# VHH binders against q9yez8: the designs that were tried, part 36

Target 1, 342 residues: q9yez8
Amino acid sequence: MVEARGGLDPRRLFKAYYSLSPPVEEPRDIAYREFAFQLFDGDVYVRHIGFDSMEELLSYMAREAPKNAYYSVARYSLPTARSMEEKGWLGSELMFDIDVDSLEGCGEVLGDSCLSRGYKQAVRLVEALYRDFGVPSTLYFTGNRGFHVLADCGWCRRLGREERREIARYFTLEGLRLELIIPRPGRRGVRPAPPSPDDPGLRGWIARAALERGVDLSAVHEAIEDLLDDVRVAIDVKVTQDISRLARIVGSLNGKAGLLVARLGLEGFHPGDWLSPFRGEVEFRASARLEESRILGRTVSLEPGRVYSMPAHIAVLLQLKGYGAVAGGEVVVRAAAGWRPL
Short names: E, the ipSAE of ESMFold2; O, the ipSAE of OpenDDE; V2, 0.75 times the mean of E and O plus 0.25 times the DockQ between their complexes.

## First folded at step 20 (VHH; framework vhh_8cml_1)

Design Q3 (at its last look DockQ between E and O 0.80; V2 from the best seeds 0.57)
Fold by OpenDDE, look of step 20:
Structure Q3 (fold): chain B 342 residues (1-342), chain A 124 residues (1-124)
Amino acid sequence: as target 1 above (342 residues)
Amino acid sequence: EVQLVESGGGLVQPGGSLRLSCAASGFTFSRYTMGWFRQAPGQEREFVAVISWSGDYTDYSDSAKGRFTISRDNAKNTVYLQMNSLKPEDTGVYFCAAKKTYMLYTSPSEYNYWGQGTQVTVSS
């Protein structure tokens, strides 16, 4: 049990969590992955780490209690080598990153509405990858303000930077010519058929968006900008293009918010205490102002200098975000098989 | 109020070069696709070049390809058209146009905002 009196050290919290052998997801082909860790101590970033087994990884995490934990989307013949040439690239998963910060109006610390919007886009992405590319993918919450979508397929793995960029472009819609997707009626009376929800690719998505909004398919052009907003996915193209990108270890904690990197389904996303391993009621001393926001299913507002009673999962998040510090109480740490007092 | 102001036009000899600029104001420039169009006397306005919001993607008319380069500076809210190897047939009023979109458009009717244009005359 970690006593919060006098302040709660995030390192201690993370250490407690990782010491419980949490349900961390094993990366596929773990021995071929590069691992990287950001440590609390001096914010040191350690790269080019390799593990032969999940046990070794968990042991390392328990020992080092990283602030952030990553693995490469790439498989390497020698992951611990420092140069890419020496690493021997064998292929990379296709990775997409959706950050809610890219969404308009999402300036709050960790607003549920923004997360919901991000999630919706991520679901769109997953569905499109499957429907349009025949590629199954997995959706993850990053433990802070974003979502990762990982696709692992044979041809995906072999894609280079440019090919990955083109795939990204399919989702961002940047630089695409709409006239090629939805032609306008010509002056000479040629009326192209309206888009259909059964149409492949973006044309189909536009049609589906139209139907969802109650827009007549013959009037798609009149509402095209709104429809495109629904179809577009705001992914970070740089992430997708990078064959050497690092992904967060599933089941690890995000050092920015203290939340779990969590696998998500497509049925919905409701931020709450389940995203945090930390439980209990604590006293939180605010040091900064926070306007009323919905965070992890709870309405939160803060005034500097005021002490609040709140759940530990919210308090730890707020502390990590720089809004104050836990001043009292006890934190219980959640493990795969139960709860342990910190 | 949205405003597009073209500049850089003038009289040049065949084979010469010009650089057009379009200064934008009144809207979030970085969210708009920008295009250049031209109109010769007695002719319809025609597509010249288009550039995506980030500048990463461009497209040109067949006539412009290899000779013209469209670029943008989002920090300056400006789109440019570098025109090299100019021909008499390039003579006309050049217009800057804007559309709030991620995609590229080549049809004038797709654009919502237009500048007043700048005259380009290529003559010996």
Scores: ipSAE 0.489, ipTM 0.768, lowest interface PAE 0.7, mean pLDDT 92
Fold by ESMFold2, look of step 20:
Structure Q3 (fold): chain B 342 residues (1-342), chain A 124 residues (1-124)
Amino acid sequence: as target 1 above (342 residues)
Amino acid sequence: EVQLVESGGGLVQPGGSLRLSCAASGFTFSRYTMGWFRQAPGQEREFVAVISWSGDYTDYSDSAKGRFTISRDNAKNTVYLQMNSLKPEDTGVYFCAAKKTYMLYTSPSEYNYWGQGTQVTVSS
């Protein structure tokens, strides 16, 4: 528990969390993964770190209290080497990143509605990976304003950068030519067959989207913009292409918002205090204006210079995003097995 | 409101090069696919090159492939067409076109906004 006179030192909060048996999930094949961390001394990223056990990883995080914690989507025979050739690349998972800030109208907006929009796209991606590629995948909240989808399958592991780009293009639809997927009628009155929900790939997906909207399959071009919006997923292609990409450690804290990297189901996403280990009611002194926003299930607005009583998990988020500082009260840090004072 | 302004046309000898520019305003440029089309006298407007909204994906007509390069600078709201190894058959008015989409389209009828064109003449 910390009584703040100004801003809290985020390192102390993170150190308390990592010292209290945090619910961090062990990365699969931990000894084959490169680990990387961003430390609280600014832009310092430490890479090429390896661990032989979960105990070693947890000990490191408790000692260093990292701002951000990552492991490689790649498996390497020597993950601590500095070059790809020396690392001995064994293959990489497919990773998809949905950055909520890239959604139209969501760039500077703090708020749950943009998270909900990102979640819906992430679920769509998980469902399409299984339906169209036969690949199960898992969905994670990144602890800030994004979602990751990870898929690990035998044929995926050895794909190169260009193959991964093509898989990502299937979801972004960027650079595709619609007339090659759903041709328009020709000059001589030739009428291509309309798409069917049984068609493979995007053609079938568009047909299913049309049926869901009550659009006649012979008239999909009349509603094509809406149908494309129903199937498109706004992923960052550069993330998916990168065989050396870093994924966030599940159960670690995201340094931008103080929220947990969390495994999600497909049944819904309702941001709330369950995304944070921080509890308590605190006084928050605002230093910047925030227009009314719904943040983690609470309506929040700020005027510079005013002091607000609010839950700790929201205050920590707002402090980390630069809207002010905790000015008083007590923050309690939740442990995996129960609550412990900070 | 929406304005597309082409520049860089001119007279050039066969085998020469030109770089066309198209400055865009009045819309969020990074949300638009951009295309170059050309029209010779008495002919229909024909596809030359297209580039997706991020710049990562391009397509070219058979006559342009290997000689022309489309590019864009979203910070400057500008699309370019670098034309090398020019032939007399490349002569015509070159138009810049825009469509709000992430997909590539090669038919002029799909595009909503057009520039006034810039003349390219390859002769000798």
Scores: ipSAE 0.487, ipTM 0.810, lowest interface PAE 1.4, mean pLDDT 89
ESMFold2 (binder alone), look of step 20: mean pLDDT 88; pTM 0.884

Design Q4 (at its last look DockQ between E and O 0.82; V2 from the best seeds 0.56)
Fold by OpenDDE, look of step 20:
Parts: C-alpha cells; structure tokens; sequence
Structure Q4 (fold): chain B 342 residues (1-342), chain A 124 residues (1-124)
C-alpha cells in the first residue's frame, strides 16, 4: 500500500510492485540476453547488464525499481560487453513494433479505440507471419501505446538487417509493385484471373480484404488503395531491421503509462484494470484538459484545477501522461492483479 | 488545389547534367509516391523514375538506371531528378506525377496528379 499524502511518487509505486516479486516472464536463454533499464532517478539508462537466472533479474528489479525494463532480442555470448563485437552475436528474434501513434486520429491519450486498432493490425501481422512465412509468433501489449510481435524461428534468428527489412516491407507494402502481385490485363485482351482468398501472400490478403469490404474480386483494381489500407500493417521498420533491438520484459511496467507489458491472445483485446497492478480509489487533481475519452474501459474527461475521484489504475496512468497528479487516497499494489497470459 | 510545378529543364550538351525539381502543394506530400515521366515529340509518355512516400525506395526505367537519381524532401514538398550523362535520346518534356500510395507504380495511368512539364533538350 502506497499513501498518496503529499503526492504519489511513481517510483514508489513501481518499487512496491517489483518488491512483491511479480510474475515476470523469463526471457528464453536469459544468460545470453542483454538487459537494460531506465531508472526514475535522472531517467538514466543502464545497459549491458546480464543475469544468469530469473531470480537475479527479479532481485535487481526489486532493488532498482526501473521505470522501464528491457532485454535484447539478440542472444550474445557475452551480453555484458560494451561493444557489439565483444558481445558476440549469436542470433536475434524477429521483432515487430506497432505503435498506435502511427494511426490516424490517435492522440496522446491512451484511448481504447486506438489500442483496438493497433491490436487488429498486430493480429493481422501474427496471422500473416504464420500463414505466409510459417513462423509462429507471440503478441504483447507494451504497456503503453504499442504492440510487439516476436518470432523466434531458427532461420529468423540468422537474418541480417537487409533481410529483416524486406520482411518488414511485406507488411508495410512500401516500395512494392502492385502489378507484380495483381497484374492488369495486357494489350491483347488477356485478363489475368482475379485474386482469390486462397492465393498465397499479399494477393490472398488483398482478396480477403476485398471480400470483407464487399468488393467484387474482379473489381479489385478499382478499390485497390482502400484494400491496401486494410492489408498494410504499420510496423516500425527500424525496429524490425535492428538485430540489437531491446524488447520490454513481459510482466514489467511501462513507465509512460504504468501498465503491464502483457502477453495477448488472438481472440480479442479489452483494455481494463487487469493491465495495471494499482488498485483503490484516489483523488486526482487535473492540471490539463482531457476531452472525453474511453481509457481502460472507462469514460474520462478532465478540466484543469478540478479534483476527481477515480480508480488508481486510471489515475496513475493519467499522472504519468501529464494530466495531473494523485492528490489523495491510498493505492494498493498487487503483483497478480492483472497478468493474463493468453 | 493540387499543384505540381516542374523546374530545372533546359538545353544541355550530350554528357551534361541537369537537376529537375517539382514543387508540390495542395495535398499531404508525405503520403504520396512521386514519379518522373517524359514525353518526346510524337511519342507516348514514358516512365523515368519513381520514389516512395518516405523516400526509402526508388525505381527507374532501364534507360535512366545508373544515370538518373530521384530524391525527395518531404519538408520542402519537393521531388528531384538528378540527370547525369545526358543523351540526345533523353530529349523531351519531363513531367512530375503524384499518387497516394505506399507502393511504386510505373504506369502513367496510375497517377492522378501531373505537372505542366519542363523541357529538356540534349543537343550538340
């Protein structure tokens, strides 16, 4: 329990959480991973940390209470080395990052609608990785405004920057030639067969998008740009191509929103209190205006200078987002409050 | 109103260089692929070069490859065509074109917006 008398320090909240030995997911081959932490104190990044066991990791997190916690998608022979050459790269998972900031109409507030849209794209990505590449992957909520998809296949690990970039292009569609995917009728009147939902690759996805929109498959060209919008996944290519990228530790807290990094299934995503370890009813003093928005399943609006009674999981999020501060009440921190691995 | 305005054309000797510019206005430039096309007298408009919305990807006609470079500055809403080692066969009116797309297109018919063109003449 953290008292909000005189203000709620996020560091104290995070410390409380990590002190409870929360269910943090162990990275595979933990001893070969580099760990990095952003601390509340000066927002300092600490890198090149290694752990031999989950116990050591949890102990460190309990002690340091990081604002953000990361591990490398790469496996290294010597993760604590300062240089990449000394680290000895052994391979990297294939990582995709979808940020809702890239979605039109999504502002700074963590709105449920934006998260839903991001989630849909992430599901599309997971499905495509499996269907088109034969690669199983895992989907994570980043605890703020994004989703991570991680694939750890044998051949994936060995991919270089360029190969990873090309895989990313499959999803972003940037620079691809449509005429190679869906040819137009030639001069001699030969009409290529329309795309089919059973077709492999992007052709099939375009066909499926057409069907979903009620577009005739023979008229795909007439609506192609709209269909491509449905097919495209807005991943950050820079993240995917980076073999040394850091991923968020599952079960850790995101310092920007105070929400859990959580593994997700493909059956749906409903943001709510389960994404936060913080419970209780608190008083929140707003310092900025927030238009009516649905956040974690609750309709919220704020006027500067006003004090609101609200659940702690919402209040902490709003505070971290800069909309005000918890002014009173008690926050109960629970280690198992919302982890729902699917 | 959508506007594409080409500039930089002129008379050059064989082996010379020109840099064309196309200034765009009236639309969200950073969401559009940009292309350069050319048309010689009595001939159809032909593809020269195209660049993706971010500038990360480009494509060229066989004639342009190795000699021409397409680039863009999204902050200035401008697309460029650096033409080196010009040949008499490169003579024609060069047009800038825009298409809202993530992908690359080489067919003129795919492009919705066009500039007025700028004359490029390569002659000894």
Amino acid sequence: as target 1 above (342 residues)
Amino acid sequence: EVQLVESGGGLVQPGGSLRLSCAASGFTFSRYAMGWFRQAPGQEREFVAVISWSGDYTDYSDSAKGRFTISRDNAKNTVYLQMNSLKPEDTGVYFCAAKKTYMLYTSPSEYKYWGQGTQVTVSS
Scores: ipSAE 0.737, ipTM 0.879, lowest interface PAE 0.5, mean pLDDT 92
Fold by ESMFold2, look of step 20:
Structure Q4 (fold): chain B 342 residues (1-342), chain A 124 residues (1-124)
Amino acid sequence: as target 1 above (342 residues)
Amino acid sequence: EVQLVESGGGLVQPGGSLRLSCAASGFTFSRYAMGWFRQAPGQEREFVAVISWSGDYTDYSDSAKGRFTISRDNAKNTVYLQMNSLKPEDTGVYFCAAKKTYMLYTSPSEYKYWGQGTQVTVSS
């Protein structure tokens, strides 16, 4: 049990979490991965770390209590080497990053609806990877305001930077010529065939989006901007093309929000206290205004200088986001087989 | 107020080079695709080059391919057209244009904002 009177140190909360048998998932092929951590001590990044076993990784995280914890999408023959050339690259997973704050209207909004919008794009991405490329993939919440999709397949692993960029382009639609994909009807000329839901690639996705909206397939141009927004996935192309990119360790905490990096299914995403190991009721002194928002399933608003009673998982998130500080109450940290006070 | 201001036009010898610039203001430049179009007297505006909002993707008319290079600097809100190996048929007024989109469009009718144009004259 951590006494919160007079404030909380997030470092102590993370230390407690990692010390209590955290539900961290083992990265695949752990001995081939480079690990990197951002530590609270000195706020430094430590790179070129390797582990031969899950036990070594867990021991490190319990000792160091990292603010953020990562492993490489790449497999290397010598992951601890300091140069990329010396690491001996064996191939990389495909990684797609959806940053919710880059979505229109979401940049300064702490809200579940923006997370829901990002989730929908991530699900579409997973579906399109399978339908159009035959590649199954896994969806993760990043513990803050984003989603990662990771795909690993034999032909994917050795793709270079430019091939990965072209795959990403397929989802962002950036730089594609719409008139070559969906030609406009001419006034005098032969009218182009409308898109069909069975068409390959983007034409098929546009047609299916049109059917979902009740848009006539022969008139897709009348709604084309909405249809394109339905099929586009706003991924960061630089992330996908970078064969050396780092992914977050599933079950670790994200230092920006104090939420778990979580594996997700495709059946829905309902943010709530299950994304946090922190429990209890605390007093929170606001230092910034927050307009009424749905945060992790609860309605929250703040006025500077006022003290609020709230659940610990929300207070920790708000403190890490700079909206104030915990001023009193108790925070408990969930153990792997139960919970106990810090 | 949205403004697109072209510069860098002028008189040049065949085989010579010019670099056009277009300074943009009044909108979020990085959310717009940018294009260069040209117009000879008595002709319709024709597509020359287009660049996506990040600058990572480009397309060119057949006459521009291999000779012209479009680029952009989103920190300076500026799009450029480097024109090499200029020919007399490249003579005309060059316009920059903007459309809020992540796609590439080559028809002038798709573009909302236009500059005043800059004259390029390739002597014979």
Scores: ipSAE 0.460, ipTM 0.806, lowest interface PAE 1.7, mean pLDDT 89
ESMFold2 (binder alone), look of step 20: mean pLDDT 88; pTM 0.891
ESMFold2, look of step 21: ipSAE 0.429; ipTM 0.779
ESMFold2 (binder alone), look of step 21: mean pLDDT 88; pTM 0.895
OpenDDE, look of step 21: ipSAE 0.528; ipTM 0.771

Design Q5 (at its last look DockQ between E and O 0.87; V2 from the best seeds 0.00; counts 0 for: pae E 2.04 > 2)
Fold by ESMFold2, look of step 20:
Structure Q5 (fold): chain B 342 residues (1-342), chain A 124 residues (1-124)
Amino acid sequence: as target 1 above (342 residues)
Amino acid sequence: EVQLVESGGGLVQPGGSLRLSCAASGFTFSRYAMGWFRQAPGQEREFVAVISWSGDYTEYSDSAKGRFTISRDNAKNTVYLQMNSLKPEDTGVYFCAAKKTYMLYTSPSEYNYWGQGTQVTVSS
């Protein structure tokens, strides 16, 4: 239990969470991974950390109460070495990062609607990885405003930067020439075949998107901008190219929002209190304006200087985002129960 | 108001070089693919080079490959065409064009906005 009088201390909340046997998931091949943490003290990053067991990882996190917690997508023979060359790279998973703030109209809003848009893109990415590459993958909420998709497959592990860039390009569509994928009908009776849902790759994907919209397959060019929006995934190509990239530890807290990094299914994503270990009703003093928004399933608006009664999980998020501070009440940190949308 | 203003054209000898610039305003430049097209007297506009919104992907006509380089500076809202090893057949008016898209298009009919053009003359 953490007192909220005189303001809320996120470090104490995170310490309480990590001390209560948090539902942190063990990274695969833990002894081969580099770990990195951002600590509250001085906002320092500590890197080149290794663990031989889950017990060591949990003990470290309980002791240090990190603001952010990461492990490498790479496997290394010596993950604690300071240089990449000395680490002995053995291969890396494919990682895709969807930052909802990069979606059109989302960079200036705080709310659930942009998370829903990002989730939809993340689901299509997971489905397309399996459908078009034969690659199973796992979808994670980053605990803030983003999603990660991680794919661990044998042929993926040793891919270089160029191969990873071309895989990412399949999803971003950037720089592809549509006229080579779906040629326009010609003049004077020259008519290329329309796309079919059974076509491989992007051509088939665009055809399936057209059928979902009720668009005639012979007329896809008339609706092409909408169809491309249905297919494109706005991933950060540089993340996917980076063989040394760090992924977030599932079950850890994201320091920007106080929300859990959570494994997600493909059946829906409905932000709510299940993304937070923080409970209770608190008083929140706003220091910034927030236009009416749906935040973790609750409608919220703020005027500077006003005090609001709200659930702790929303107040913690708003304070970490700089909209104000908890001014009263009591925040309860719950031990592992109901953390997942299963 | 959307404006595309080309500059840098002129008269050069065969084998010479020119660098064209196109200053853009009136739209969010980083959301647009940009292209260079040219038109010789009595001919239709033809594709020269295009560059994706991030600058990471380019396409060139067969005649431009190896001799011309398209680039962009999103901080300055400007697209460039470096033209080297110029030939008399490169003579024409060069137009800057813009399309809101992350993809690349090489047909002039796909582009929404056009500059007024800058004259490039290669003769001796």
Scores: ipSAE 0.445, ipTM 0.781, lowest interface PAE 2.0, mean pLDDT 89
Fold by OpenDDE, look of step 20:
Structure Q5 (fold): chain B 342 residues (1-342), chain A 124 residues (1-124)
Amino acid sequence: as target 1 above (342 residues)
Amino acid sequence: EVQLVESGGGLVQPGGSLRLSCAASGFTFSRYAMGWFRQAPGQEREFVAVISWSGDYTEYSDSAKGRFTISRDNAKNTVYLQMNSLKPEDTGVYFCAAKKTYMLYTSPSEYNYWGQGTQVTVSS
C-alpha cells in the first residue's frame, strides 16, 4: 500500500510492485542476454548487465525498481562486454515494433480505440509471419502505446540487417511495385486473372482484404489504395533491422503509462484494469485538459484545476502522461494484477 | 492548390550533366512517391525514375540506370534528378509527377499530379 498524501511518487509505486516478486517472464537463454534498465533517478540508463538466473534478475528489479526494463533480442557469448565486438553475437530474434503513434487520429492519451487498431495490425503481422514465412511468433503489449512481435526461428536468428529490412519491407509495402503483384491489363486487352484469397504472399492478402470490404475481386484495382491500407502494417523498420535491439521484459512496468508488458493472444484485446497492478480509489487533480476519451475501458474527461475521484490504475496512467497528479487516497499494489492471457 | 514546378533544364553537349529540380506545394510531400518522366517529340511519355516517400527506395528505367540519380529533400518539398553522361536520345521534356503511396509505380497513368515540364536538349 502506498499513501498518496502529499503526492504519489511513481518510484514508490514501482518499488512496491517489484518488491512483491511479480510474475516476470524469464527470457530464453537468460545467461546470454544483455539487460538494460532506466532508473527513476536522473533517467539514467544502465546497460551491459547480465544475469545467470531469474532469481538474480528479480532481486535486481526489486532492489533498483526500474522505470523501464529491457533485455536484448540478441544472444551474446559475453553480454556484459562494453563493445559489440567483445559481446560475441550469437544471433538475434526477429523483432517488430508497432506504435499507435503512427496511426492517424491517435493522440497523446492512451485511448482504447488506438490500442485496438494497433492490436489488429499486430495480429495481421503475426498471421502473415506464419502464413507467408512459416514463422511462429509471440505478441506483446508494451505497456504503453505499442506492440512487439518476436520471432525466434533458427534461420531468423542468423539474419543480418539487410535481410531483416527486406522482411520489414514486406509489411510496410514501401518501395514495392504493385504491378508485379497485381498486373494491369496489357495493351493487347488481355486481362490477368483476379487475385485469389488462396494466392501466396501479398496478392492473397489483398484478395482477402477485398473480400472483407465487399469489393469484387475483378475490381481490386478500383479500390486498391484502401485495400493496401488494410494490408499494410505500420512497423518501425529501424527496430526490425537492428540485431542489437532491446525488448521490454514481460511482466515489467512501462514507465510512461504504468502498465504491464503483457503477452497477448490472437482472439482479441480489451484494455482494462488487468494491465495495471495498481488498485484503489484516489483523488486526482487535473492540470491539463483531456477531451472525452475511453481509457482502459473507462470514459474519462479532464478540466484543469478540477479534482476527480477515479480508480488508481487510471489515475497513475494519467499522472505519468502529464495530465495531473494523484492528490489523495491510497493505492494498493498487487503482484497478481489479473493477467488475462487471451 | 497542388503545384509541381520543374527547373534546371537546358541545352547541354553530349557527355554533359544537368540537375533537375521539382518544387512541390499544396500537399503533404512526405506521403508521396515522386517520379520523373520524359517525352520526346512524337513519342509517348516514358518512365525515367521514381523514389519512395522516405527516399529509401528508388527505381530507374533501363536507359537511366547508371547515369541518372533521383533524390529528394522532404524538408524542402523538392525532388531532384541528377543526369550524367547525357546523350542525344535523352532530349525531351522532363516532367515531375506525384502519387500518394508507399509503393513504387512506373506507369504514367498511376500518377495524380504533374508539373508543366522542363526542356532538356542534348546536342553537339
Scores: ipSAE 0.652, ipTM 0.840, lowest interface PAE 0.6, mean pLDDT 92
ESMFold2 (binder alone), look of step 20: mean pLDDT 88; pTM 0.891

## First folded at step 21 (VHH; framework vhh_8cml_1)

Design R1 (at its last look DockQ between E and O 0.89; V2 from the best seeds 0.00; counts 0 for: pae E 2.3 > 2)
Fold by ESMFold2, look of step 21:
Structure R1 (fold): chain B 342 residues (1-342), chain A 124 residues (1-124)
Amino acid sequence: as target 1 above (342 residues)
Amino acid sequence: EVQLVESGGGLVQPGGSLRLSCAASGFTFSRYAMGWFRQAPGQEREFVAVISWSGDYTDYSDSAKGRFTISRDNAKNTVYLQMNSLKPEDTGVYFCAAKRTYMLYTSPSEYKYWGQGTQVTVSS
C-alpha cells in the first residue's frame, strides 16, 4: 500500500505496483528481445538491456520501477549489443499504432469518446489482417491515448521496410490510385467489371462495404467517399515500417496516465477503474480547467484553484496530465492476486 | 474563398530548368492531394504530377518522370514543381489543382479546385 500523506509521488506508486507481483505478460522469445525503459530519475532512457527469463524481467521492474517499459518487436541473436549490425536481426513482428489524438477532432482531448473511435479503428484493422492477409493479431491499449496491434507470423517476420510500408498503405489508403483498383467506365463505351465481394484486397473490401450500405456494385463511385471511410484505418505508417520499433510491455504502467497496458478483446472497450491498480479516495487540487469530460467511465470537470474529492485512479491520471496535484488522502495499490480486468 | 495561385513560369531554353510554385488559401491544405496539369494550345489538360496530402507519395506522367519533381510544404500551404531538362514539348499553361483526399488521382475531372495557370515556354 502507498500512503498519500505529504503529497503523491508517482515513483512510489509505480514501485508499489511492480513490487506486488504485477500481471505482466511474458514477451514471446524473451531472450531474443532488446528491452528499454524510461526511468523516473532524470527521465533517462536505458536501452540495450536483455533478460534470460521472465523472473529477471520482473525483478528488474520491481527494483527500478520504470516510468515506461518496452521490448523490441525485433528478435536479435545478441539483443544487448550496442549497434544493429552487432545485434544480428532475426526478424520483427508487424506493429500498428493508432494514436487517438491524430483522429479528426481528437487532438488535445481528454476523454473516453475519442478512445472509442480509436478502438473501432483498431478492431477494423485486426479483422482485416485476418481476412485479407490470413494473419491473426492481438490488440492492446497503450495505457494512455492509443492502441497497438501486433502480429507475429512466419512470413511477416522477415519483411523489409518497403514491404511493411506496402502493408500499412493498404490500411491508410494514402497514395493509392483508385482508378487502378476500381476503374471508371471508359469514354469509348467500355464498361469495366464492377467490384465483387469475392475480389481480393481493397477491391473486395470496398464491394463488401457497398453491400452493407445497400450501394449498387456497378455504382460504387457515386458513394466512394463513404465507402472509403468504412475501410480506411488511420495508422502511423512510419511505426509499421520500422523494424526496430519498441512495443510496450503488457501489464506495465504508462507513465503519461498511470494506466495499464492491457490486452483487449474485439467485443467492446469500456474504460474504467479496471485499467488502474490504484484505489482509494483522495483530495485533488486543480491547477487547470477541464471542461466536463467522461474519463474512465466517470464524468469529471475542474475549475482552477478548487479542491475535489475523487477516486485515486482519476486523480493520478489528472496529476500526470498536468491538471493539478493530489493534496491528501490515501492510495491503495491492489495486490496482483485480486486484480481482475473486466 | 478558395484560391490557388501559380507562379514561376516563363521563357526558358531547351535543357533549362524552372521551379513552379502554387500558393493555396481558403481550405485546410494538409487535407488535400495536390496536382500539376498542363495544357498546350488546342489540347486538353493533361496530367503532369500528383502528391499525396502528407507529401510521402507521388506519381508522374510518363513524359515527366525522371525530369520533374513535385513537392509540398504544408507549413507554407505551397506545392512546387521542379522542372529540369525542359523540352519544347513541355510548353503550355501549367495549372495547380486540389482534391480533398488521401489518394492519388491523375484525371483532371477528379479535381475540385483549380488555379488560373502560369505560362511555361521552352524555345531556342
Scores: ipSAE 0.411, ipTM 0.781, lowest interface PAE 2.3, mean pLDDT 89
Fold by OpenDDE, look of step 21:
Order: structure tokens, then C-alpha cells, then sequence
Structure R1 (fold): chain B 342 residues (1-342), chain A 124 residues (1-124)
């Protein structure tokens, strides 16, 4: 329990959480991973950290109470080495990043509508990875404005920058020639068959998109750009092509929103209090205006100078986003607030 | 109003070089693939080069490959065509075209917006 009288220090909240031995997911092959942490103190990044066990990692997090916690998608023979050459790269998981910032109409506030849209994109990606590449993947909420998809397979791990970029291109559709995917009728009157939902690759996805929109498969050419918008996944290619990218530790808190990095299923995503370890009713003094928005399942609006009574999981989020500060009440910090590692 | 304005054309000798520019306005340039096409007298408009919205991907006609380079500056809303080792058969009016797409298209019919064109003449 953290008293809010006089204001809430985010580090104090995070420390309380990490001191409870929260359910943090152990990175696979933990001893081969580089860890990095951003600390509240000066926003300093600490890199080239290694742990031999989950216990050591948790102990470190409890002690340091990081603002943000990361591990490398890469495995190294010597993860604590300063240079990449000395680290000895052994392979990397394939990582995809979807940020709601890439979505039209999504502003700075963490709104449920934008998260939902991002989630749908992420689900599309997961499904495509499996269907088209035979690659299983895991979907994560980043605890703020994005989703991560991690794919791990033998051949995936060995992919270099260019190969990873090509995989990313499959999803972004950038630079692809549509004529190669959906040929146009030739001059000699030969008409290619329309795409079918059973077709492999992008043809199949285009057909499925057509069906969902009620577009006749024979008329796909006429609606192709709209259909491609449904097929396209807005991933950050720079993230995917980077063999040394850092991923957020699952079960850790995102310092920008105070929400959990959480593994998600494909059945749906409903933002709520389960994404936060913070409980209780608090008084929040707004310092900035917030237009009516749905945040974590609650409608919220703010006027500068006003004091509001609200749940702690929303108040802490708003504070971290710069909309004001908790002015009173008590925040109860829980290690298990509804989310569990799968 | 959408506008594409080509410039940089002119008369050059065989083996010479030209750099064409196309200034775009009236639309979100960074969301559009840009293409260069050319039309010789009495001939159909033909594909020369295309570049994706980010500039990361390009494609060329067989005649252009190795000699021409398409590039873009999204901050300036401009697409360029560097033409080297020009030949008499490269003579024609060069057009800039735009299509809102992630992908690359080589058919003129796919492009919605067109410039007025700039004359390129390669002659000794």
C-alpha cells in the first residue's frame, strides 16, 4: 500500500509492485539473454546485464525498480559483453512491433478504441505467421500503445537483417507488385481465375478480405486497394529487421502508462483494470484537458484544475501520461491483479 | 487541387545525362507511390520507373535498368529521375504519375494523377 498524500512517486509504486515477486514470465534461455533497464533516476539506461536465473532477475527488479525492463530477442554466448562481436550472436527471435501511433485518428491518449484496432492488426499478423509461414508466435500487449508479436523457430532464429526485412514486407505489402499476386487478364483474352480464400499467401488473404466486405471475388480488382488495407499489417519494419532488438519483459510495467506487459490470446482484447497492479479509489488533480475518452473500460474527461475521484489504475496512468497527479487516497499494489502468464 | 509538375527535360547528346524532377501538391505525398512514364511520338505511354511511398523499393523497365535511378524526397514532395547514358530511343515526353498504394504498379492505367510532362530529346 502506497499513501498518496503529498503525491505519488512512480518509482515508489513500481518498487512496491516488484517487491511482491510479481508473475513475470521467464525469458527462454535466460542465461543467454542480454537485459536492459531504464531507471527512474535520470532515465538512465543500464545495458549488458545478465542473469543466470529467474530468481536473480526478480531480485534485481525488486531492488532497482526499473521504469522499463527489457531483454534481447537475441541469444548470445556472452550477453554481458560490451561489443556485439564479443557477445557472440547465436540467433534471434523474430519480433514484430505494432504501435497504435501508426493508426489514423489515434492521438496521445491511450484510448480503448485505438488499442482495439492495434490488437486486430496483431491478431492478423499472428494468424498470417502461422498460416503462411508455419510459424507459431506469441502476442503481447506492451503496457502502453503497442503490441509485440514474437515468433520463435529454428529457421527464424538464423535469419539475417535482409531476410527479416523480406518477411516484414510480406505484411506491409510495400513494394510488392500486385500483378504478380493477382494477374490481370491478358491481351489474348485469357482471364485468370479470381482469388480464392483457399489460395495460399496474399491471394488467400485478399479473397478472405473480399468475403468479409461482401465483395464478389470476381470483382476483387475493382476494390483491390480497399481490400489491401484490410490485408496490410502496419508493423515497424525497423524492429523486425533488427537482430538485436530489445523486447519488454512480460509481467513488467511500462513506465509510460503504468500498465503490464501482458501476454494475450486471440479471443479478444478488453482493456481494463486487469492490466494494472494498482487498486483503490484516489483523488486526481488534473493539470491538462482530456476530451472524453474511453480508457481501460471507463469514460474519462478532464478539465485543468479540477479534482476527480477515480480508480487508481486510471489515475496512475493519467499521471504518467502527464494529465495531472494523484492528490489523495491510497493505492493498493497487487502482484496478481487478474493477469497471469500463460 | 492535385498537381504534378515535371521539370528538368531538355536536349542532350547521346551518352548524356538529365535529371527530371516532379513536384507534387494537393495530396499527402508520403502515402503515394510515384512513377515515371514516357511517350514517344506515335507510341503508347510506357513504364519507366516506380518508387514506393517510403522510397525503400523501386522498379524499372528493362530499358531503364542500369541507366536510370528513381528517388524521392518526401519532405520536399518531390520525385526524381536521374537518367544516365541516354540514347536516341529515350526521346519522348516524360510524365510523373501518382497512386495511393503500398505496392508498385507498372501499368499507366493504375495511376490516378498525372503531370503535364516534360520533353526529353536525345540527339546528336
Amino acid sequence: as target 1 above (342 residues)
Amino acid sequence: EVQLVESGGGLVQPGGSLRLSCAASGFTFSRYAMGWFRQAPGQEREFVAVISWSGDYTDYSDSAKGRFTISRDNAKNTVYLQMNSLKPEDTGVYFCAAKRTYMLYTSPSEYKYWGQGTQVTVSS
Scores: ipSAE 0.470, ipTM 0.746, lowest interface PAE 0.8, mean pLDDT 92
ESMFold2 (binder alone), look of step 21: mean pLDDT 88; pTM 0.897

